# Ledger of designs, part 2: VHH binders against Glucokinase (glk)

Target 1, 317 residues: Glucokinase (glk), of Thermotoga maritima (q9x1i0)
Amino acid sequence: MPKLKLIGVDLGGTTFSVGLVSEDGKILKKVTRDTLVENGKEDVIRRIAETILEVSDGEEAPYVGIGSPGSIDRENGIVRFSPNFPDWHNVPLTDELAKRTGKKVFLENDANAFVLGEKWFGAGRGHDHIVALTLGTGIGGGVVTHGYLLTGRDGIGAELGHVVVEPNGPMCNCGTRGCLEAVASATAIRRFLREGYKKYHSSLVYKLAGSPEKADAKHLFDAARQGDRFALMIRDRVVDALARAVAGYIHIFNPEIVIIGGGISRAGEILFGPLREKVVDYIMPSFVGTYEVVASPLVEDAGILGAASIIKERIGG

## First folded at step 16 (VHH)

Design m65
Fold by OpenDDE, look of step 16:
Structure m65 (fold): chain B 317 residues (1-317), chain A 124 residues (1-124)
Amino acid sequence: as target 1 above (317 residues)
Amino acid sequence: EVQLVESGGGLVQPGGSLRLSCAASGFIFRWYDMYWVRQAPGKGLEWVSEISVDSGYTEYPDSVKGRFTISRDNAKNTLYLQMNSLRPEDTAVYYCAREDYDESDSGEYTFDYRGQGTLVTVSS
């Protein structure tokens, strides 16, 4: 009999991806489609279900994990609210998909899915105390402690991107100034680059980007690698913010490993090198040497593997 | 709370010099471009100097270029303005201001915080 395979659904506002995943975390099939939120929830759900059936055709894959943005009820499989899906209110996503596919469906927040992906398939393997951050358009995170996913009383923890790292700093979308997301996200970096053009128009960042409007984190870090002064300044600010946050997480959760993923994490050692050094400045001596800070190895597969990992988490691995 | 406290203003004769200071608190000073602005009696707010986070960039309007020098000490969270060859037209309240990074695409500098100012009077 063929070995059990897993289905992971990475649900986003722009696109969603469905993957068939082996038990050991290999993506065997992957399909990405436009979400087309404007077509309404029924259409979106239908298309997701069809895609699930497509990737699982002829396969033994009875379970589906879905990583979703926003506030979710993981027990009942309900998307309560998501900014990416403004018309979704208390959508019973798992029930709807189960009806359409005949499969058992599990729902988790995408940030939590990420940390679970790391736990089961990524850098978190073998660890029971994990802090994971996703650095993209925004900053999300998840925490595993004593082998358990931290969800909080209401299932809305942990919002690791919304810790204040710069008092009276940039305004965050959450309404608070100085959140990590407001300083160290891809969105924040783009803002810094646009604003810096007047003073630093000769920077390699803008040469690489072609224009200030096109300048992004990739250009920033590419320029920083080449020693561009302006790029390094922004990098340093980002690193400082991340270091402060990570130090806080270390103090609170005492993790074995801090895993950072997302688009920004692709910068590699130009980011992680200074980050590791700076974290030491902000932690108590007793925590020195108790943790590792690493980039996520899952890279582009993080979404699907995270979603698939929800299955392992729910059925016992 | 963000605080910007200016000092060093006073009465000076034409051709004289003054050094203004601005003590900053309540935010990470080294991450912000800082500015001096002034307002003369009956006139609007005028930009007089700016400095980048690392002091690698400074700029002045023609009205003060060559006479004024902006500097900063990030370790002390302090902004400075050295004013030389002062003229009667330099008479104004001088303010320390922090750039507002939340204002997008206006092409103009905006300030989210500004001090109470220090009066500089240039008169014979």
Scores: ipSAE 0.778, ipTM 0.905, lowest interface PAE 0.6, mean pLDDT 94
Fold by ESMFold2, look of step 16:
Structure m65 (fold): chain B 317 residues (1-317), chain A 124 residues (1-124)
Amino acid sequence: as target 1 above (317 residues)
Amino acid sequence: EVQLVESGGGLVQPGGSLRLSCAASGFIFRWYDMYWVRQAPGKGLEWVSEISVDSGYTEYPDSVKGRFTISRDNAKNTLYLQMNSLRPEDTAVYYCAREDYDESDSGEYTFDYRGQGTLVTVSS
């Protein structure tokens, strides 16, 4: 007896993906398209709707979940604004997609969708108290407490990437200094590597990358595994920043599990080993043994799975 | 607030030595490359040394190379400049400065964080 299938839409600035997802989180079909933001919002919405219908053709899938960057009115399904879509102002996205697909559509912020994906399909299963971070171009985060997504008064709570970990530290694109995102994101790492080239040009990082402009987090962690001094210095700064932030989340939220995903989390134990050790240095003794820090198991499909999990959260699961 | 407090300046005869110190606070010192710069009377700022976070890279202009030595103690949040074989042209106010990663593409040194300086006078 077949169970309900879910449609997840991962809406990005460069590409969007639509997936047909089984109730237990298996991707059954996946289609990725260029977003083509420059063609205007009507074209983007039309192409998402067409892709939803393509993916769900012949399937019992009456619901769609959408994870979108930016400020969301989740009750009314409106994208208030998005940094990736400058011309999007109060776009009634769920209504527009429902009209074109005949499906019921739910909307959530992409970072909140990520923690929901972990709750329903990932390392957060069976936990009511979850902190999740995605370490990518920026740092997004979300919190589940008492089994519920933490959204705050205005629906914009849990901006975990913007806690200050370095007083008077690097400038963050949010307009303040020393945010976790400004130190530990893929963007921050590329900036440190580009700016360090004059002084550290003999580092293995640049040999692996072929040039300072191509150097990124993958080259950093590959060089760090080989003992490269410069790579280890940057890795240690990233670990210290993450540990300070995670210790803060542990103290504030008393989570069962802290889940770290995104591209940087693929570094593995060169990152997670030191991170787990450093977190202990920053927490009160009463928290030792109360949490786990783990890599997300959801890999490259975390966006689709997060989006699909919105359905489970909204209609009961 | 970023604070950089220089000390150790004074009057010294040509050929003499002086050690400058800079006490840093308000930021995580061990994550920043540090600089000494100087300003002679009526002149612009001149870079005189730099040191990386782990002291593995140091650099000096030809005018002071071999005479000046930069060092740091990350446990004490302190930067040093050992100045030997001092000359009258070394007379200046000396500032320590923090590397700022968002410096412009102007091609000039800009130091958003520098102290009040310490005066070094080299005179017979």
Scores: ipSAE 0.473, ipTM 0.770, lowest interface PAE 2.6, mean pLDDT 91
Fold by OpenDDE, fold request of step 17:
Structure m65 (fold): chain B 317 residues (1-317), chain A 124 residues (1-124)
Amino acid sequence: as target 1 above (317 residues)
Amino acid sequence: EVQLVESGGGLVQPGGSLRLSCAASGFIFRWYDMYWVRQAPGKGLEWVSEISVDSGYTEYPDSVKGRFTISRDNAKNTLYLQMNSLRPEDTAVYYCAREDYDESDSGEYTFDYRGQGTLVTVSS
């Protein structure tokens, strides 16, 4: 009998991706389509369902995992609210998709999906204590402890991007100053670069970008690799913020591994090298050597694999 | 709470020198560009000096260039302003200030935090 295949849906505001995934985490098929949020929730859900059926045609794939941004009711499969889907209010996404596809559908927050992807298919394999961070437009995170996904009382826990690492620092979108997201996200980096242009217009960052408006994390780290002073300053601030947060997570969760993904993680050792060093400055001696800090190996597949991993988590692996 | 506490002001004769200090607390000092500004009686706030986080960049207006020197000690969370060759027109309350990055840059520096100031009087 053919082995069970998994369907993962990575839902985003701009695009969504549906993948057919083998039990061992190989993506067999992948389809990406524009979300077209402006067409309304019914159209979006319909298209997702159609894509699920398309990808799974002729395959034994009875389960669907969906990673979604926003506030999620993971137990009832409801998207409560998402900034990326402004017209979605208490949308029973899993039920709607189940009706259309005949499949069992599970819903998880995209950050939690990410850590599950790492647990089952990524750097977290073989570990029961995992902290994972996604560094993109925002910062999300997930925690596995003793093999269990940490969700908290209300299922909304592990918002790792919204811990204060810089008191009275930059304003975060959540309304608090100094959150990790406000310092170490791609959005934050862009802000630093825009603000810095007045004083550091000669920086290699801006030469690489062509303009301050186009300057982003990629340009920052490229310039940093070449020894650009301004770039290194910003990098150091980002690293310090991350190190403070990671140190906190180490103290709280005592993880075996801290996995960092997202676009910023693609910077490689220019980021991770200093980060590993700086974390040691902020942790108690008893924690030294108890953890690893690594980049996510899933890279662009993290979304689909994370979503697919929800299935494994819910049905017992 | 962010606190900036200036000290070192006083009465000095023209041509004299003073060294101002600013003790910073309530934020990570080393990640912020710091500024000295001053306000003379009946006048608006005037930018006096700027220093980057790593002290690799300093800037002054023409009014004080060559006479004033800004410096910082990140380990001590302290900002300094060495003022030499003081003139009567330098008479003002001097403030330590942190730039406000949350406000849209209209081309002028805005400051979200400023100390109580220290009075510098240059008079014969």
Scores: ipSAE 0.838, ipTM 0.929, lowest interface PAE 0.5, mean pLDDT 95
Fold by OpenDDE, fold request of step 17:
Structure m65 (fold): chain B 317 residues (1-317), chain A 124 residues (1-124)
Amino acid sequence: as target 1 above (317 residues)
Amino acid sequence: EVQLVESGGGLVQPGGSLRLSCAASGFIFRWYDMYWVRQAPGKGLEWVSEISVDSGYTEYPDSVKGRFTISRDNAKNTLYLQMNSLRPEDTAVYYCAREDYDESDSGEYTFDYRGQGTLVTVSS
């Protein structure tokens, strides 16, 4: 008999992806479509359901995991609020999809989905104490402790991107100054590059980008690899911010492994090398050697695999 | 709380010199470009000097160029302004300031934090 397959839905404001995933984490089918939020929640949900059915046609896949941005009621399967879906208020997403597909649907926020993906299919395999960060447009994170996903009293933890690493630093979208997200996200990096053009217009970053408005993290780290002083300076600020945050997480969660994914993680050792070194500066001696910091191996598949991993988490593996 | 505390001001004769200091606290000083600005009696705020985080970039208006030198010590969280060949027109309250990057780029520098200032009086 064919083994049970999993369906993962990576829901985003611009696009959503649906994947059929084997029990061991292989993506067998993948479909990506425009979310078209402007068409309204009913249309979006309908299209997601149709895509689920399409991907799972002829397959034994009774379960769906969905990773969604925003504030999620994970127990009841409700999207309470999401900036990416401004017209969604208390949408019973799991029930709606279940009605349309006949499948059992589970919901997590995208950051928690990410750490679960790492736990089941990524670098977190074999570990019970995991801290994971996704560095993209924003910064999300998830925590597994003693094999359990940390969700907090209200199911809205953890928000690892919104810890203050620079007192009175840049304004974060959350309204607080100096959050990790405001310093180490792709958005933050772009901001630094735009702001720096006046003083550092001769930097290789801008040469590579062609213009300050096009300059992004990729250009930054490419320039940094070539020894560009301005690029290295920004890299150092990002690394320092990340190191402070990671040190805090180490102190709080005592993880075996800290996994960093997202677009920024693609920088490789130009980021991770200095980060590993800098973390040691901020942790207590008793924590030295108790952890490893690694890049996520899931890369582009992190969304679907994270979503699919929700199923494993909910039904017991 | 962000604090910028200026010192070193005083009375000096034309042609004299002063060195101003600014002690910074409440933020990571080494990540911020810093500025000196001044306000003369009856006049608006005037930009006097700028220095990048790594001291690799400095800029001055024509009014003080060649006479003033901005510098910083990130280890001490301190900004400096060496003022030479002082003129009566340099009489003003001098402020240490941090640039505000949260506002839209209007082409003009805005400052989210500045000190209480130190008075420099150039008079014979």
Scores: ipSAE 0.838, ipTM 0.928, lowest interface PAE 0.5, mean pLDDT 94

Design m65
Fold by ESMFold2, fold request of step 17:
Structure m65 (fold): chain B 317 residues (1-317), chain A 124 residues (1-124)
Amino acid sequence: as target 1 above (317 residues)
Amino acid sequence: EVQLVESGGGLVQPGGSLRLSCAASGFIFRWYDMYWVRQAPGKGLEWVSEISVDSGYTEYPDSVKGRFTISRDNAKNTLYLQMNSLRPEDTAVYYCAREDYDESDSGEYTFDYRGQGTLVTVSS
């Protein structure tokens, strides 16, 4: 008997990707295109639709899930606005794509799509209480509680990257200080490494990178594994920030599992070992042993898998 | 709000010593490089010393090097300045300051976060 395939669209400001996904989360076909936001919203929508049709040619795939940055109205399939798409104002994205593809289209915020991807295809399988973070250029997050995606009154809830972990700490792009994103993101790490070069230029981090401009999280964690003092100081700050945030999520959501994805999560135990230990320092004793903290198993295709999982969530897969 | 509370100033004879303290609150002290700066009568702010988060790096201008020693106790959120062999030209209000990094600035020393200061007067 023929099985339905899922179409996941990972919409970004620079590129978008469309994947054909089996019901068990296998990427069967993937196409990536430049978004070309400067060409206007009609061109972007047309190119997404063409790519959907290309990827699904010859397949029974009546549903599309789209993860989009920004504020979305998921009930009506509208992108209200996004910093990545400056001229998009209340764009009826799902209707426009449905018209061009003949498919039923579902829309979700990209960070929420990430936690859904973990729920349906990743480390969240079999759990109804999930917290997930993605540590990249920024920090996105999502929450599933009692099996339901937490969206809040206006659909903008679970901004996990913007909890304050360092009072009066580093400036965050959101306009306040000390957000988790401002301390533990890839961007934050690169900034700490740039700032530190004047005083810590002899650190192994800079030898591995070749210059302070090239120093990034990979160099940080490689140097930390070798015992580099400066790298360990920054790693400890990142761990403390993550632990404070995760402790808060544990207290609020009582999750079965906390899943951390994104490029920084590839650091492995140099990050996760100290993180698991430090979380215990910040939680009430009654929470000890009630959760796990793990790296996401979803790798380069987490965006597509997250987007495809929207279909499973909305249709009840 | 960031709070830095300096203490330990006073009147001292030339050649004397003072130990300044700075109690820090409202931020996570151990993650920040810290500074002492001073303002002599009729002058602008002058850098006096700096110390890294783990005390592994300290620096002083020639005018105080060998006479002043910066230190910190991260467990107590406290910064110190030991001032020896004091001279009349050391007379100033001394401020504890937290580093504020501006990537577009020509130097790293921005002192937007500082306390109310403690007055040190060196005279006979």
Scores: ipSAE 0.486, ipTM 0.774, lowest interface PAE 2.5, mean pLDDT 91
Fold by ESMFold2, fold request of step 17:
Structure m65 (fold): chain B 317 residues (1-317), chain A 124 residues (1-124)
Amino acid sequence: as target 1 above (317 residues)
Amino acid sequence: EVQLVESGGGLVQPGGSLRLSCAASGFIFRWYDMYWVRQAPGKGLEWVSEISVDSGYTEYPDSVKGRFTISRDNAKNTLYLQMNSLRPEDTAVYYCAREDYDESDSGEYTFDYRGQGTLVTVSS
C-alpha cells in the first residue's frame, strides 16, 4: 500500500468533487458537494477546504491537485476568470486553500488535468507524446510533448475543441463557426437530434429515446449499431469532424497516442472503427502507422484522477 | 465564405423544361439540407423545393408539385432542379439556399446563405 496519498479536486460550476487517490490511481474515498457559486468565492473556498480535510482525515496526504475550468495562472495558483464562476477575478485559489488546509496545493486547467490523468494513470502511461480529448457536454483536451504539458505563452494553449473542422459550420458558443465542439460534443449531438425530428421522426433514435427532447448520444449510437440511416448520417458527421481534428493534431504534435475520453467515447467501435479509418484519409503518408487512437480507460472518475495527477507532474519533476 | 452559384436559367416557352444547377463551396455540402427558393418580379421569396442530406426526403409546394424535381450529387457538391411543364407564373430568379439550423431561435429556419440566382423566364 502506498504510504502517501494524493488529493484531487475536480472543481466545477455546479458541483465539486474531492478524492483521495492511491499513488497508482485508485479512488479510495470521494466526496461531492454543490459548488454554490452564488454564495461568493469565500464560501466556495471554505467548503472545498473543509472537504479536503474530511477526505484526508487520518491519512498522509500533504499535497492537493486542483483542476479548474477557465483561465489560470498555474505558476501563482490563480484563477484569472471562468464562465463557471462569474464573480471570480484573479482568485488566489492555491494560497487560500493552503492557508485553510496546511497542505501544498497545485492548480491546473481542467482540460490539461485530463491529459495529465491519462499520462499518469491512463492510456498515456509510458508515452511522452500524447494528445487527449474529452467528448462531453463540451470538448476539452490537452497535449503532452516531450513528457511535458504544452501550455503556450500565456498558459492557455491547446484549446483542441475549438479548431475549425466545418468551414462555415454550426455556431459555437465561443463565437466562431464550425469548431469541433460545435459538431462532435454531446451538446452538438443533442442539437442535431432535436433539429432533425421534423424530417427524420421515423428514425429508431426517437423510438429509443421516447421523444426528440430526450434523444441523446446514447440513443444515437444504439440506433447506429442497428443500422438506422439517420443515426449513421449523424455518426458520420461526428466521425468526419473528429478525424479532421485528430489529423491536425497528428500533423502538429506527432503523438504516440491519441486518447479520447468522456461520455461519447463509451460508444465503442461504432465510433472508433470509422474514426481510425477516416483519420487515414486526412493525414500525410509519412504519419501512417505512427500513432494509436484509443478510448480513455478513465471513465467516471477522470476528473479526480486528472486533478490528482497534477501532484505527480509537479513533484515528480 | 459560403458560395452558391446557380446556372441553367434562360428563356423557355410555356410547357417547356429547364434544369437548374447550383455549385456549392466553402462548406461541407453533404451535411446540409438544401433548398431552391425563387423571387418573381415584385414579390418576396417563395420556397420552391427542399431536399435532405441523403435525398431521402423531398418536399414541394402545391404550385410546383409534380412538375419540379429536386436532386443532389454530394460527390460533386451540386444541387439540381428539374423543371417541367413550365408556366408563365414560374418566371422568377431562382436561388439555391442552405438551411442554417443554428440561426433558428424558435424552430424556424433561415436562408441567409443563398447565391446570386439564375433568371428563368417563361414566355411565348
Scores: ipSAE 0.467, ipTM 0.769, lowest interface PAE 2.7, mean pLDDT 91

